# Ledger of designs, part 18: VH-VL binders against q8wwc4

Target 1, 195 residues: q8wwc4
Amino acid sequence: STEEKPQQHQKTKMIVLGFSNPINWVRTRIKAFLIWAYFDKEFSITEFSEGAKQAFAHVSKLLSQCKFDLLEELVAKEVLHALKEKVTSLPDNHKNALAANIDEIVFTSTGDISIYYDEKGRKFVNILMCFWYLTSANIPSETLRGASVFQVKLGNQNVETKQLLSASYEFQREFTQGVKPDWTIARIEHSKLLE
Below, E stands for the ipSAE of ESMFold2; O stands for the ipSAE of OpenDDE; V2 stands for 0.75 times the mean of E and O plus 0.25 times the DockQ between their complexes.

## First folded at step 3 (VH-VL; framework fv_burosumab)

Design d30
Fold by ESMFold2-Fast, scan of step 3:
Structure d30 (fold): chain C 195 residues (1-195), chain A 118 residues (1-118), chain B 106 residues (1-106)
Amino acid sequence: as target 1 above (195 residues)
Amino acid sequence: QVQLVQSGAEVKKPGASVKVSCKASGYTFTSYYMHWVRQAPGQGLEWMGIINPYGGDTSYAQKFQGRVTMTRDTSTSTVYMELSSLRSEDTAVYYCARDYWEGYFDYWGQGTMVTVSS
Amino acid sequence: AIQLTQSPSSLSASVGDRVTITCRASQGISSYLVWYQQKPGKAPKLLIYDASSLESGVPSRFSGSGSGTDFTLTISSLQPEDFATYYCQQWDSYPTFGPGTKVDIK
């Protein structure tokens, strides 16, 4: 099995500064290593995380605007069908809160990495990404029970109120030879807005 | 005290094969991955591949796939790197290096010079 | 593949000088960057890991900094034994190395 190394303490300290899941971070790094070592030499967890952050900002904006036709290549068809019904029924202020601007994403973390084979020998990797972002959307406090609220000073005497929300996006890619090397969003969860 | 000791220099003709050994001591051999890295005279470092001494599973850089084979012997705490179909461009110092944390190297062997000439 | 470049490719400095070597990555690699020292005829030696952490037994005159794409190795007061080539390496993906910076002592 894997031996514990002195570097483990250094790396867990970096993550503890955020929303503490050091065990998950260690597991994530090991699985990221396994992906580049055995499935895709070009795989980089840092580049993937930046790409996922861009995808989250882009997809969440399109969802908030109900531009579902533009999401057909980015989101799994069955997931997109379910999202169309849920998002369309949301009040406009909730739709606006769904969108994350890239500059307002405060934290990103990897929740889990799953590597598996199906009965036909096809290779799959699923990576769960968790995003924390600030929104200026006017959402009633009753609707966002437990959400963190921050005040940002704009100029000497002006203050903007922003709320911290989180969303989880699961990305999937098939690594079977001859298959499109594209990541697809296989799951979207937003506990405050999409139940 | 960690030590990686490699086999001696080799001179080979084009088309031959070479097998370099790296004997580990001073730590639990099966607890760390081992990499092979080469360096042509006056040039930089080039990664060749990785072996898991515990299970024997390997993964090679695309450039060397089909020509390189990495193996290990747990009874002697030794890893091996065999490179076949040698060309003059394979003239280099070959290093084994211990993987400290999933991709960088805390201890290196002394290097094995492999010269390929006609 | 993640490409690394180093500058300068070579430099000459006097004992006691402050020496700075830079390493740039073709994409963000967070802090997944290490520095090695290689003396003529010898294997590389780990100096700095995680961009800024000094390896045990390495003199405190060596330091590293940076994150993302831009990294720096600094030797605060060059000594005669610091004649060597210095390499950066990323480990965010399969290992790749910079081309090296040769430090000659005048």
Scores: ipSAE 0.368, ipTM 0.750, lowest interface PAE 3.4, mean pLDDT 85

Design d31
Fold by ESMFold2-Fast, scan of step 3:
Structure d31 (fold): chain C 195 residues (1-195), chain A 118 residues (1-118), chain B 106 residues (1-106)
Amino acid sequence: as target 1 above (195 residues)
Amino acid sequence: QVQLVQSGAEVKKPGASVKVSCKASGYTFTSYYMHWVRQAPGQGLEWMGIINPSGGYTSYAQKFQGRVTMTRDTSTSTVYMELSSLRSEDTAVYYCARDYWEGYFDYWGQGTMVTVSS
Amino acid sequence: AIQLTQSPSSLSASVGDRVTITCRASQGISSYLVWYQQKPGKAPKLLIYDASSLESGVPSRFSGSGSGTDFTLTISSLQPEDFATYYCQQHDSYPTFGPGTKVDIK
């Protein structure tokens, strides 16, 4: 990291949200502070999280439709190459389950934030985002072992049963002098569908 | 008892530079980040930038880039803020303010009035 | 940049009154919101951090609430020493402050 972290603090905040990982929450706040303090003065972790949700919804939909050429600017080349083979091999109902509608993302979490230099001196920030989303895709229960099932009321008296799935997307940005300030997806993990 | 003591009031002409000091006591100087915030007469608060007293690393608000420089001296537990190419709109009270790592301020200096006029 | 607005810009109240000040952010900032009190001629003083956490040494009559874009500072029973201007500040991105709310005692 380019910045030394202070070691003592006069005031200590206590954990308020019992269901959230408190260590991860504290790490996220510290690293978000370091990003806006030293790399990007306009950076906002809250706005980034909203943008990441939009990117996840968009990318997952394109991926489910095998529109890989439209993903070339959004997903790292190495990752996209691997995904093309895996996704193309999935049954259509599994492909449909990859897609998350923005209004069906029920929870987001920041997994890990890493700040590092590579061997060439390029500076990177990686932010891992974890998404929990509902899907109406008709997937055999054997394929979705352990998936949670929720009922959703849709307008009329009809109640739709949806399954809860999770996916982790790692976003990367290069802060090296002269590089464009674009976020790219450097990793996609989906344990139920993209093993 | 934490104290941040700033240098005295300054009167400068347009185009000059001013260097304000902030001496810390009552805590481990290198364990907390320090920010500079200013307030024009009758106006609100405006963030200028941050310094890490341990490593000397700085980051400045876009509005002040090219004109502001923040430094520190660990032997005297003092941070400095130098603003160059002064204009009349730089007339303000300048505060140093302590922060651990979150970007908000638990202790403030008393403020230094900088007046820019001939 | 994240802009903050405060309402009202000023108010007058009697000792013992309940006073409410609102801060609104131009975009979601979760709970990354802080409140300061500034008395005439003095530096600001931290009152509330993390939207609702009371700073040590601050009287319990002060409280904060809110999340996302809408935040409130409440003084449950106004005292003469509470004559001051109150500022909200966000730290979800580089720090920005609200324009302040001046509280005058009738």
Scores: ipSAE 0.056, ipTM 0.664, lowest interface PAE 6.0, mean pLDDT 84

Design w0
Fold by ESMFold2-Fast, scan of step 3:
Formats: C-alpha cells, structure tokens, sequence
Structure w0 (fold): chain C 195 residues (1-195), chain A 118 residues (1-118), chain B 106 residues (1-106)
C-alpha cells in the first residue's frame, strides 16, 4: 500500500482501492507512472487516451444503432445487459445523440484511475475517460437542461445547430499473470440520456 | 544538499557479475524512487530499471530481466545494482538517478565505470 | 517502445549563436518530455521538464517547446559553458532517451 507522506513527490508500492490526490492531473500522472513502472512497461497514458477516444466513437455509434451483438467483446456483459434496456427505450433522436463522430469530440479528459485486487487476488486497472462532443441531434430542452447550444456555420448560407454533450466511459484491464491484455468497457455514463 | 555517491570503477572478465552501490544523502531516502541508467562509451543513455527504497519493489527493463537485481539498505541509505553474466557490450558508465516526478531525474550519481574485457 | 530521434546529431557553433535542437517521438507523448545537458566525463543535468518548464537554477537562455511528437530545445545566446551533448527523454511510458546532439565549438 501507500506508505509515503510527501504528497508532492509521493512514493508508493501499489495503490489498492485507490485513494486520489485532490488535483486530478497529479493523480493521473502518479497512477500512469505506477502502471508503466510495475504493471505494463509499454503503457502510455497518452496513447491510451487516443485509443479510448477511438473506442468511444466506435462503441457510441454501435449503441445508437442498437447493434448490441457487436459490443459483446468490447463491453462487460453486465453493463451491456443494462444498456440494452435503457438504449432501446430511447426515442430515435436520443439514440442519435449517443453517437459521437471523431471530428465532433471537442475535449477529452482522463478521470480517475483505480488500481485494485478482487477477493480472488486478480489485479485490475480501471481508467475513467470523459468526453465532450457536439451533436446535431434534435433533443428537447427539458431533457438537456443546461446543455450548451451552438450555431455552426457550414458555409456562407448554411447554419446547423449543435449541442454539447458529455459521456464517461470506464475502461478496465486485468493485469493478472497469464491473462490477455485486453481493455473492456466496464461502465458507461451519460447523465442526460442514460440514467 | 542532495548527493548520490557511487562506488568506484570495476574491471571484470566476461561471465562475471558486478555490484554497484549508490549512497544517498541530503534528503529522506525512502521518499524518492531511484533508477539505474547506463551509458556505453561514446553512446547514449539506456534505462535499466527502478527501485522503491521504501518497500524494496523493483521493476526492470525487458532487456535486463533475469540479469539485473536491484536492492536497497535503508540503514545506510544505499541502493545497489547487480548485473550478472557480463559481456563486453556491458562496458559502460552506470548511473543511479533520483526520480523527480514519476519518470525523470533531478539528481544523478557521478557514475561508475564498469569495464568488461578478456 | 517509444523511440526518440534528435536532429542534428552534431553541430558547430560560436559563442553568442542561437542554437536549436529537435527531438521527435515515434508516438504522441503529450508534454511528457525532459531535456538533459551532459558534459564530457560528467553525469547528465536536468534543464527542462514537462517540455517547456525551466528547472530551478538553469539560465533563462535555455527554453523548451513542443507537444505531441515534435519538441525543440533552444539556446538563445550560446555561452562557453554550453558546449555539451544534449539528450531528450520521454516519461509517458518507461523511460527512453534520444541519441543525443553534440554542440561543439567552431
């Protein structure tokens, strides 16, 4: 566990049931360091973030189209089961709003990184990714209270209204010896569309 | 004043082992990770691995896995790097370096020249 | 592994010259890059961290810039004590170093 008192230059063996520093970027740097130092030397938080952005664009599109069979290897079974009911019940415009095109993702942030063991000694890393993206889907104001609305100029006479939405995808990988190094989506949150 | 003082030069035969020491002073020894980096004559820098002086946890570059062992002694504030099965290609200056911010180095030892020759 | 390349491999300059050294990463590393100065027979010395932040005690003539894959170290007015080899290093993954740029006197 964490034994070091100096927070600025924290030294720790392994964070179990992760305690985060108050400042997000400091927490991310420390945990990214722990991952490449002790779990996977090839791990790069920068490349992971770019890959997560691609995965978000791909998975969100499949969700919007209700192509759940294609998500079975990308999303945890329990999560996918819950999402099937929520997504299929959405109006078509709300389903369309779930999808983010790569060009419409305007901001990406790395949230909490958790390193933990389960009761069987399996070792996991979870990385929460937060995405802000633009959508032209027509969604009622009562559903998206407080959402930002933009008028986008698409040439001299063309204007399209877009809304800024956010979604959080949590990626998980098992680092137990002998297990495949695959990332899967363990949580999807979209407070405006998926409750 | 932070200081990292390394052991003196070594000359070894191929197949031997060498153990280099790095004594830290001027700061809390267990509060900073320590890395080992080497440099062959006229060549660039190569990372070898990391040790946590607090817990003794180590992690090594794949190239050195199975040949390198890093240890520490908290009573003397000293880290050690032992490299076995030496080849002529292991001729290099070996540095200990203190971790500044999770992967780069603010203080370096003076270096230990290890020469491997027949 | 993240590979770093530096250009030029070596250069000759005079005192007072502006010197620019570049470092390229094989993949995006955000700002997770540092620059070291190494004089013959000495250990490396940290100059710049987080791509552009000047280490305490380092003269202001040194500056760093860049993000992603392309990075630059600039010495605005070269001094006699600046003749050395300069190395970039990334810390987005396990540490890797550039091959170095040697700055010689003309």
Amino acid sequence: as target 1 above (195 residues)
Amino acid sequence: QVQLVQSGAEVKKPGASVKVSCKASGYTFTSYYMHWVRQAPGQGLEWMGIINPSGGDTSYAQKFQGRVTMTRDTSTSTVYMELSSLRSEDTAVYYCARDYWEGYFDYWGQGTMVTVSS
Amino acid sequence: AIQLTQSPSSLSASVGDRVTITCRASQGISSYLVWYQQKPGKAPKLLIYDASSLESGVPSRFSGSGSGTDFTLTISSLQPEDFATYYCQQYDSYPTFGPGTKVDIK
Scores: ipSAE 0.571, ipTM 0.836, lowest interface PAE 2.0, mean pLDDT 86

Design w1 (at its last look DockQ between E and O 0.05; V2 from the best seeds 0.00; counts 0 for: pae E 18.2 > 2, placed apart)
Fold by OpenDDE, look of step 4:
Structure w1 (fold): chain C 195 residues (1-195), chain A 118 residues (1-118), chain B 106 residues (1-106)
Amino acid sequence: as target 1 above (195 residues)
Amino acid sequence: QVQLVQSGAEVKKPGASVKVSCKASGYTFTSYYMHWVRQAPGQGLEWMGLINPSGGDTSYAQKFQGRVTMTRDTSTSTVYMELSSLRSEDTAVYYCARDYWEGYFDYWGQGTMVTVSS
Amino acid sequence: AIQLTQSPSSLSASVGDRVTITCRASQGISSYLVWYQQKPGKAPKLLIYDASSLESGVPSRFSGSGSGTDFTLTISSLQPEDFATYYCQQYDSYPTFGPGTKVDIK
């Protein structure tokens, strides 16, 4: 029984030299510290980031499929309403480009973390996450001004041209006592696709 | 040189309270969080809580919530940790530790042994 | 709570030996891990921060590596003064410590 050595999928570590603004990195650390210190001791920015990545992949796929009803529990109502109008009017190739495969997410960055209180004394945390992902959707280059085109050679397969897209999702959680500790998406931006 | 000097060893009875002090010197006292970590004899390290630089905000581990009080005196550059309703399980060396970068500790006090015995 | 485990719990080595201690986290913690050295009757001393950064004044024979869930402390050549217990600590969430690894010098 020739144990087929699992083909080590050489994960081409695309070193996306994400110019993480050192300042943003420091801010993120400080704010993450504040979150676990004063809001939720079990909070982990690492775990959050991983969860956010999964959420992004899932939500973006649903958006691309115009399955807005399935997003009602995940995305703020106001945002979803706006997205429904915008996404529905998109060409099919643009819709397809919204979908991010988790495996095609090449870079994830934590943006700004906001901690704020509303007038009623409710506590909120917003975390902006930025995602960079490859799409095979054929979008005219004119529409994607400034988007980097990457030729990805996966093994011995033909060079596939993929475009690098970015998206920003803002996650919000209310830390008021008695409120369900769920993260919701309070903002969705797909640069160059959803303007 | 950064120094954290803690108060001396304490022997307490169950149900009593203990207050340990940590005097800081050699740095800007009001710029750093201070943490308390304890270590039972022959055991590992256990985080108890933190106090912010101004002394106005604290965060305690759930295990110690309601029993621990951390305070800070800027005028004397001293942090205090008071633990009430002492139990035998509270027998440990208690350390103050300076937070260097939001969660790890670069300087430690020498430790204060607190013995809770009947 | 993020749990940390260490391996081995104890080891004996000779002067000049390469010593490797492993710390494993119950979940991914990126590089938010530090290593402490604690000698008997003394407070812990910071050795490594951010998983691989050597604290100032710490001998270069100490090194840290790893990310995510698996981390390693290495002493390239054990010295007599390295007799101690070593602890890993994560700060991705509220601070938790590994159980420690005692290094005895043969």
Scores: ipSAE 0.862, ipTM 0.943, lowest interface PAE 0.5, mean pLDDT 92
Fold by ESMFold2, look of step 4:
Structure w1 (fold): chain C 195 residues (1-195), chain A 118 residues (1-118), chain B 106 residues (1-106)
Amino acid sequence: as target 1 above (195 residues)
Amino acid sequence: QVQLVQSGAEVKKPGASVKVSCKASGYTFTSYYMHWVRQAPGQGLEWMGLINPSGGDTSYAQKFQGRVTMTRDTSTSTVYMELSSLRSEDTAVYYCARDYWEGYFDYWGQGTMVTVSS
Amino acid sequence: AIQLTQSPSSLSASVGDRVTITCRASQGISSYLVWYQQKPGKAPKLLIYDASSLESGVPSRFSGSGSGTDFTLTISSLQPEDFATYYCQQYDSYPTFGPGTKVDIK
């Protein structure tokens, strides 16, 4: 539910790595309004984004643990099938780098929103979410060129080296009348880990 | 360019109704909520309500509930505000204002003076 | 509903003065506050949104600050065209407006 019926509380967020793209921000607000106006009067991009952040943390942890059976309800079958081989073949440090602790997701952004009909006349909405998160996993810098490395203070005197990674999860929901309203993950990309 | 053009000034007697129009141009009319805000002479701004022009859904300030009706015509990109049972304290300039999706107004109409006098 | 107050209700200032106007909310509204300028006989004009973000085409002498319940609009060097009434508005909920601050020439 939302606390503001006619309007959603969406604020421009500063990207940790740079400023937000204002043209893309405007386009996503228009598309979010169209979802609210034509598909779901209870839709809130703010509530969706918070739920997507939770889903990312949960799914990325299950992926890192190779618990693919637990992902079948959350991730499209074809996507999970393709990911199984890629994830299983990763070195343990790269598998560990897939997992995002929710407290270490430093930035999220809404990417493209797609609204379309398929050949059967079913109505779909796809929302691309991008996440930037910190990891303590030890990944050689030469294999992930351009990844940022941060020194993070743990406790009063400890310093931990962390890397900043990004991932993109595309969420899909069918809005056809009579279909149970549920979001599934239709695409998963972990930049420089799952190519 | 975004433009909101309102209907002309009105003079009404107590107990009558007034209907003010606001024609939008320069943007996708159905993509933005429209609000109505009034200002009595020498006074501040008072929010009256809003309309979603795509579906026609409305939400009114409690003070005006039962006296105000907001409608729209998507073919002419026009919103309307009708205020009934007018009283002398309803004398004000009435503005339409475009909602920039978050509840603040980036464009305003020029205002319509409604005078209620015997 | 969320009530807004403004201080001062009016002020007189000279060209070149630094002018500060405050707005207080009856409850926390995060940064969901805007400032409008209104000249006699004209519609309000958006100056500042999100408490501190300058609207396109607004001179850089205008700035906003604050969060929670206390907000400030500042004009760093008052110009002749800045004599107007200034309103704050919150948008954390259904819109409500402050009572306005009139800035007159001294």
Scores: ipSAE 0.000, ipTM 0.431, lowest interface PAE 18.2, mean pLDDT 80
Fold by ESMFold2-Fast, scan of step 3:
Structure w1 (fold): chain C 195 residues (1-195), chain A 118 residues (1-118), chain B 106 residues (1-106)
Amino acid sequence: as target 1 above (195 residues)
Amino acid sequence: QVQLVQSGAEVKKPGASVKVSCKASGYTFTSYYMHWVRQAPGQGLEWMGLINPSGGDTSYAQKFQGRVTMTRDTSTSTVYMELSSLRSEDTAVYYCARDYWEGYFDYWGQGTMVTVSS
Amino acid sequence: AIQLTQSPSSLSASVGDRVTITCRASQGISSYLVWYQQKPGKAPKLLIYDASSLESGVPSRFSGSGSGTDFTLTISSLQPEDFATYYCQQYDSYPTFGPGTKVDIK
């Protein structure tokens, strides 16, 4: 298949990367190889994934608490501005469901990896990370259509309800010479809570 | 069937340059990356860099950046590794090794001994 | 750079012995680890890739295990042709190798 994709809300030229093996895990490995081979020799997909998981837990907690000032260095300004309106309008139980505790993240997957140049010749790598996590927040079942619901009983204590939710965070780094080597969150998707 | 055949041993003086060749056969030359790895006598293996035989693009380990040049000739299915400004610490066996975009090596050349002596 | 260490640096064993060699990474590398065998005067030979997958043509007495930071190569019943130096290599980032473990005859 083709790896050419236009960035939504941006006008960019995408680099088309040829692949012989279409298996998702092989494609992730090939793209990780290309990143460390040609852009950043210190790049490690395993360490990136662990860092992304930590960032997800941290950012989601700050979002749930509406601590937007603390997110200015971690989330792209335009993204953060849009999120402020959406998150502040959520009911408290939905805000609480937005937060993922590191210990409750049950699965992490690497999605699309995009390598592209913009019209000014700046070099970017975008890595989409998908996280599945458990939450004890009290959200009506109708609001979480399609989500898995678990009932947990601890000894003779009350039954605790946990729900499995997913969120997708897109991490971006600019590799243009002279730019600081920081990953920022360029996109957050939560279909059950943030549209 | 897959075979990587390297050029013969070289003896060089400090400050000289050496160019090692690696001729591939038994597969489609442009479908696999080729890496160079060296091994000093009695020591372990050290990655030097890679070349894409299809496009000719290269990537080198930081330690060798500025001293190493990797090239290829698609008409002869041969890759080359040139190391300049040789020092005694460059005395090693130099290997070419084949990679199918994974970062590990399924076939290796027989090795080329480069001795740098004053 | 991801650093790899191997233990022991050398060992002496007899034909028929079970041999285990360990490789430890300075950071998590998932399963992105391979094992090579190198005999004196020869190029390395791929034995195991993706931590536990046996390369085609390699005898079943060789096996690999581990993930994250700790990895093991096992030879279940050592044969005369197995006396060699064994190297681990990671490919989570640009390639780096362990210092090697020499398996010598008793």
Scores: ipSAE 0.641, ipTM 0.863, lowest interface PAE 1.6, mean pLDDT 86
ESMFold2 (binder alone), look of step 4: mean pLDDT 94; pTM 0.946

## First folded at step 4 (VH-VL; framework fv_burosumab)

Design x1 (at its last look DockQ between E and O 0.02; V2 from the best seeds 0.00; counts 0 for: pae E 22.0 > 2, placed apart)
Fold by OpenDDE, look of step 4:
Structure x1 (fold): chain C 195 residues (1-195), chain A 118 residues (1-118), chain B 106 residues (1-106)
Amino acid sequence: as target 1 above (195 residues)
Amino acid sequence: QVQLVQSGAEVKKPGASVKVSCKASGYTFTSYYMHWVRQAPGQGLEWMGLINPSGGDTSYAQKFQGRVTMTRDTSTSTVYMELSSLRSEDTAVYYCARDYYEGYFDYWGQGTMVTVSS
Amino acid sequence: AIQLTQSPSSLSASVGDRVTITCRASQGISSFLVWYQQKPGKAPKLLIYDASSLESGVPSRFSGSGSGTDFTLTISSLQPEDFATYYCQQYDSYPTFGPGTKVDIK
């Protein structure tokens, strides 16, 4: 029984030199610190980021499939309503381009973290996450002005042309006593696709 | 030079309270968080909580919630940690430790031994 | 709580030896890990922050590496003053410490 050596998937470390503004990075760290210090001691920005990545992949796929009913528990109602109208009107190739495969997410960045109180004294945390992912969807270059086209050679396979797209998802959690500690998506932006 | 000087060793009975002080010098006192970390004899380090630069906000580890009070006196550049309802298990060296919005500690007090014995 | 483990719990080494201590986190903590040195009767001293950044004033023989869940502290050439207990600490969440690694003289 020839034990097939697990093919070491050479994870092509795409060093996406995301020029994360060092200032933004510091701000993010400070705010992350504040979250575990005063809101949820078990909060981990690392774990959150991983979860957010998974959520993005899942939600984006559902969006691409126009499965809006399945998003009702994940996405804010107002956002979902707006998205339904926008996504439904998209061409199929654009819809396909919304879908991000987790394996094709090449870079994830934490954007701005907002901590705020409403007039009722409810506490909220919003975390903006930015994702860069490769798509095989054939989108006209005119629509993707400024999108970087990458030729990705995966192993011995033919060079596939993929486009790098970005999306921003804002996650929100209410830290009011008695409220279910769930993160919801409060904003979805797909640059160049959902304008 | 940054210095954190803590109060001297304490011997307490079970049920009593202890208040440890940490006097800071050599830096802008109101710019840094202060943490308290304790270490039982021969054991590891345990985070107790933090107090913000202004002294208005604190965060305590769940284990010490309700028993620990951290305060800050800006006029004297001193942070205090009071632990009530002392138990034998509270026998430890207590450290104040400086932090700046990161959650790790670049400067430590010399430690205060608190012994809880009947 | 994020739990940290260290390996070994203790080791004996000679002056000039290369010493390696590992710290493992129960979950991914990116690079939010520090190393402390503690001598008997003294407070911990910061050695490494952000997993690999050397604290000012710390000798270059100390180095840190790793990311995610696995981290390493290395002393390239052990000096007499390096006999101590070393602790890792994560700050991705509320601070937790490893159990420590005691480095003794052989």
Scores: ipSAE 0.855, ipTM 0.941, lowest interface PAE 0.5, mean pLDDT 92
Fold by ESMFold2, look of step 4:
Structure x1 (fold): chain C 195 residues (1-195), chain A 118 residues (1-118), chain B 106 residues (1-106)
Amino acid sequence: as target 1 above (195 residues)
Amino acid sequence: QVQLVQSGAEVKKPGASVKVSCKASGYTFTSYYMHWVRQAPGQGLEWMGLINPSGGDTSYAQKFQGRVTMTRDTSTSTVYMELSSLRSEDTAVYYCARDYYEGYFDYWGQGTMVTVSS
Amino acid sequence: AIQLTQSPSSLSASVGDRVTITCRASQGISSFLVWYQQKPGKAPKLLIYDASSLESGVPSRFSGSGSGTDFTLTISSLQPEDFATYYCQQYDSYPTFGPGTKVDIK
């Protein structure tokens, strides 16, 4: 092979973004310990984060394709209903920008972890995951503050302009005794795409 | 409805060049990449390259670098592929194809037969 | 570049048979694999994307599976209109195609 890696694909600038809130990292580790100690001895924030990255890639693709029926078992019903109107009204280039290829998710971080009981005494854990990803979608930079433009070589001679976008997905699981241990997505935010 | 309509069949002599057009309609032309893929008679599919219609940036497969040129005209929503220094091995159907999401093609043109013979 | 192989290169089957076509990548491509159907004289038609997701309007007898390097296209009950050549294509990076699998109805 004579393939060359893109020079602009170095992760130096993205590492700076990943260390912008070191206090959140400590708080996250404490909350993960509490989940392990009191809720689930099989819980691992590292394993969860890898699964959440895969879920983000999958769900964001389905969302960009307006395949809302396929999302019913993955996303909370009221969240999905609100998203249908917002996504359907987007221009095609903004819809395409929602989708993240798993190989182009360049940084992930764990945001807030919430452990709480609702009014019926049900136990919940919410984990906010933040993703930074590259997209080839042609998005006006004026619409998306904080977006960066990168040129990426695809193959030997391919030069492609990419933008850096962010998204936040909040995952929720009920830990009430006797309830099936499923994670659902309780909140979806994509930069200014889905304000 | 998305449509990709290509120019008609061409017959060329070895050493000549050919320019195939692909007119897009039914979507925002500058929001998607356009690729060119060819297929020799009885053979498989071969990727030739792409163009980003927004800025006109191109990328070509190594095999075609130096003799393929892709251009676009945003006012007519049309992309062009020109292949120079034609050989008999370039006899093929040439397709334009829209990149829906990150490198796979949801809509294809009808194809343009290019025949290179003495 | 990521090379794709397909097996078999051709096959013959009867109406109603279950047909399985495989595609193997030279390196891991996660789930970034599509399948196309091409009938003689026609442009390719997208069947499956993301390894297993069925494109709109494609009959449910078609399914895809696999991840990493090994992928499968299955036709659960072959119909006469399924006579075609089937191509895999990866989109993990620079697009490349498999060599195709010709399906003849016996």
Scores: ipSAE 0.000, ipTM 0.419, lowest interface PAE 22.0, mean pLDDT 79
ESMFold2 (binder alone), look of step 4: mean pLDDT 94; pTM 0.951

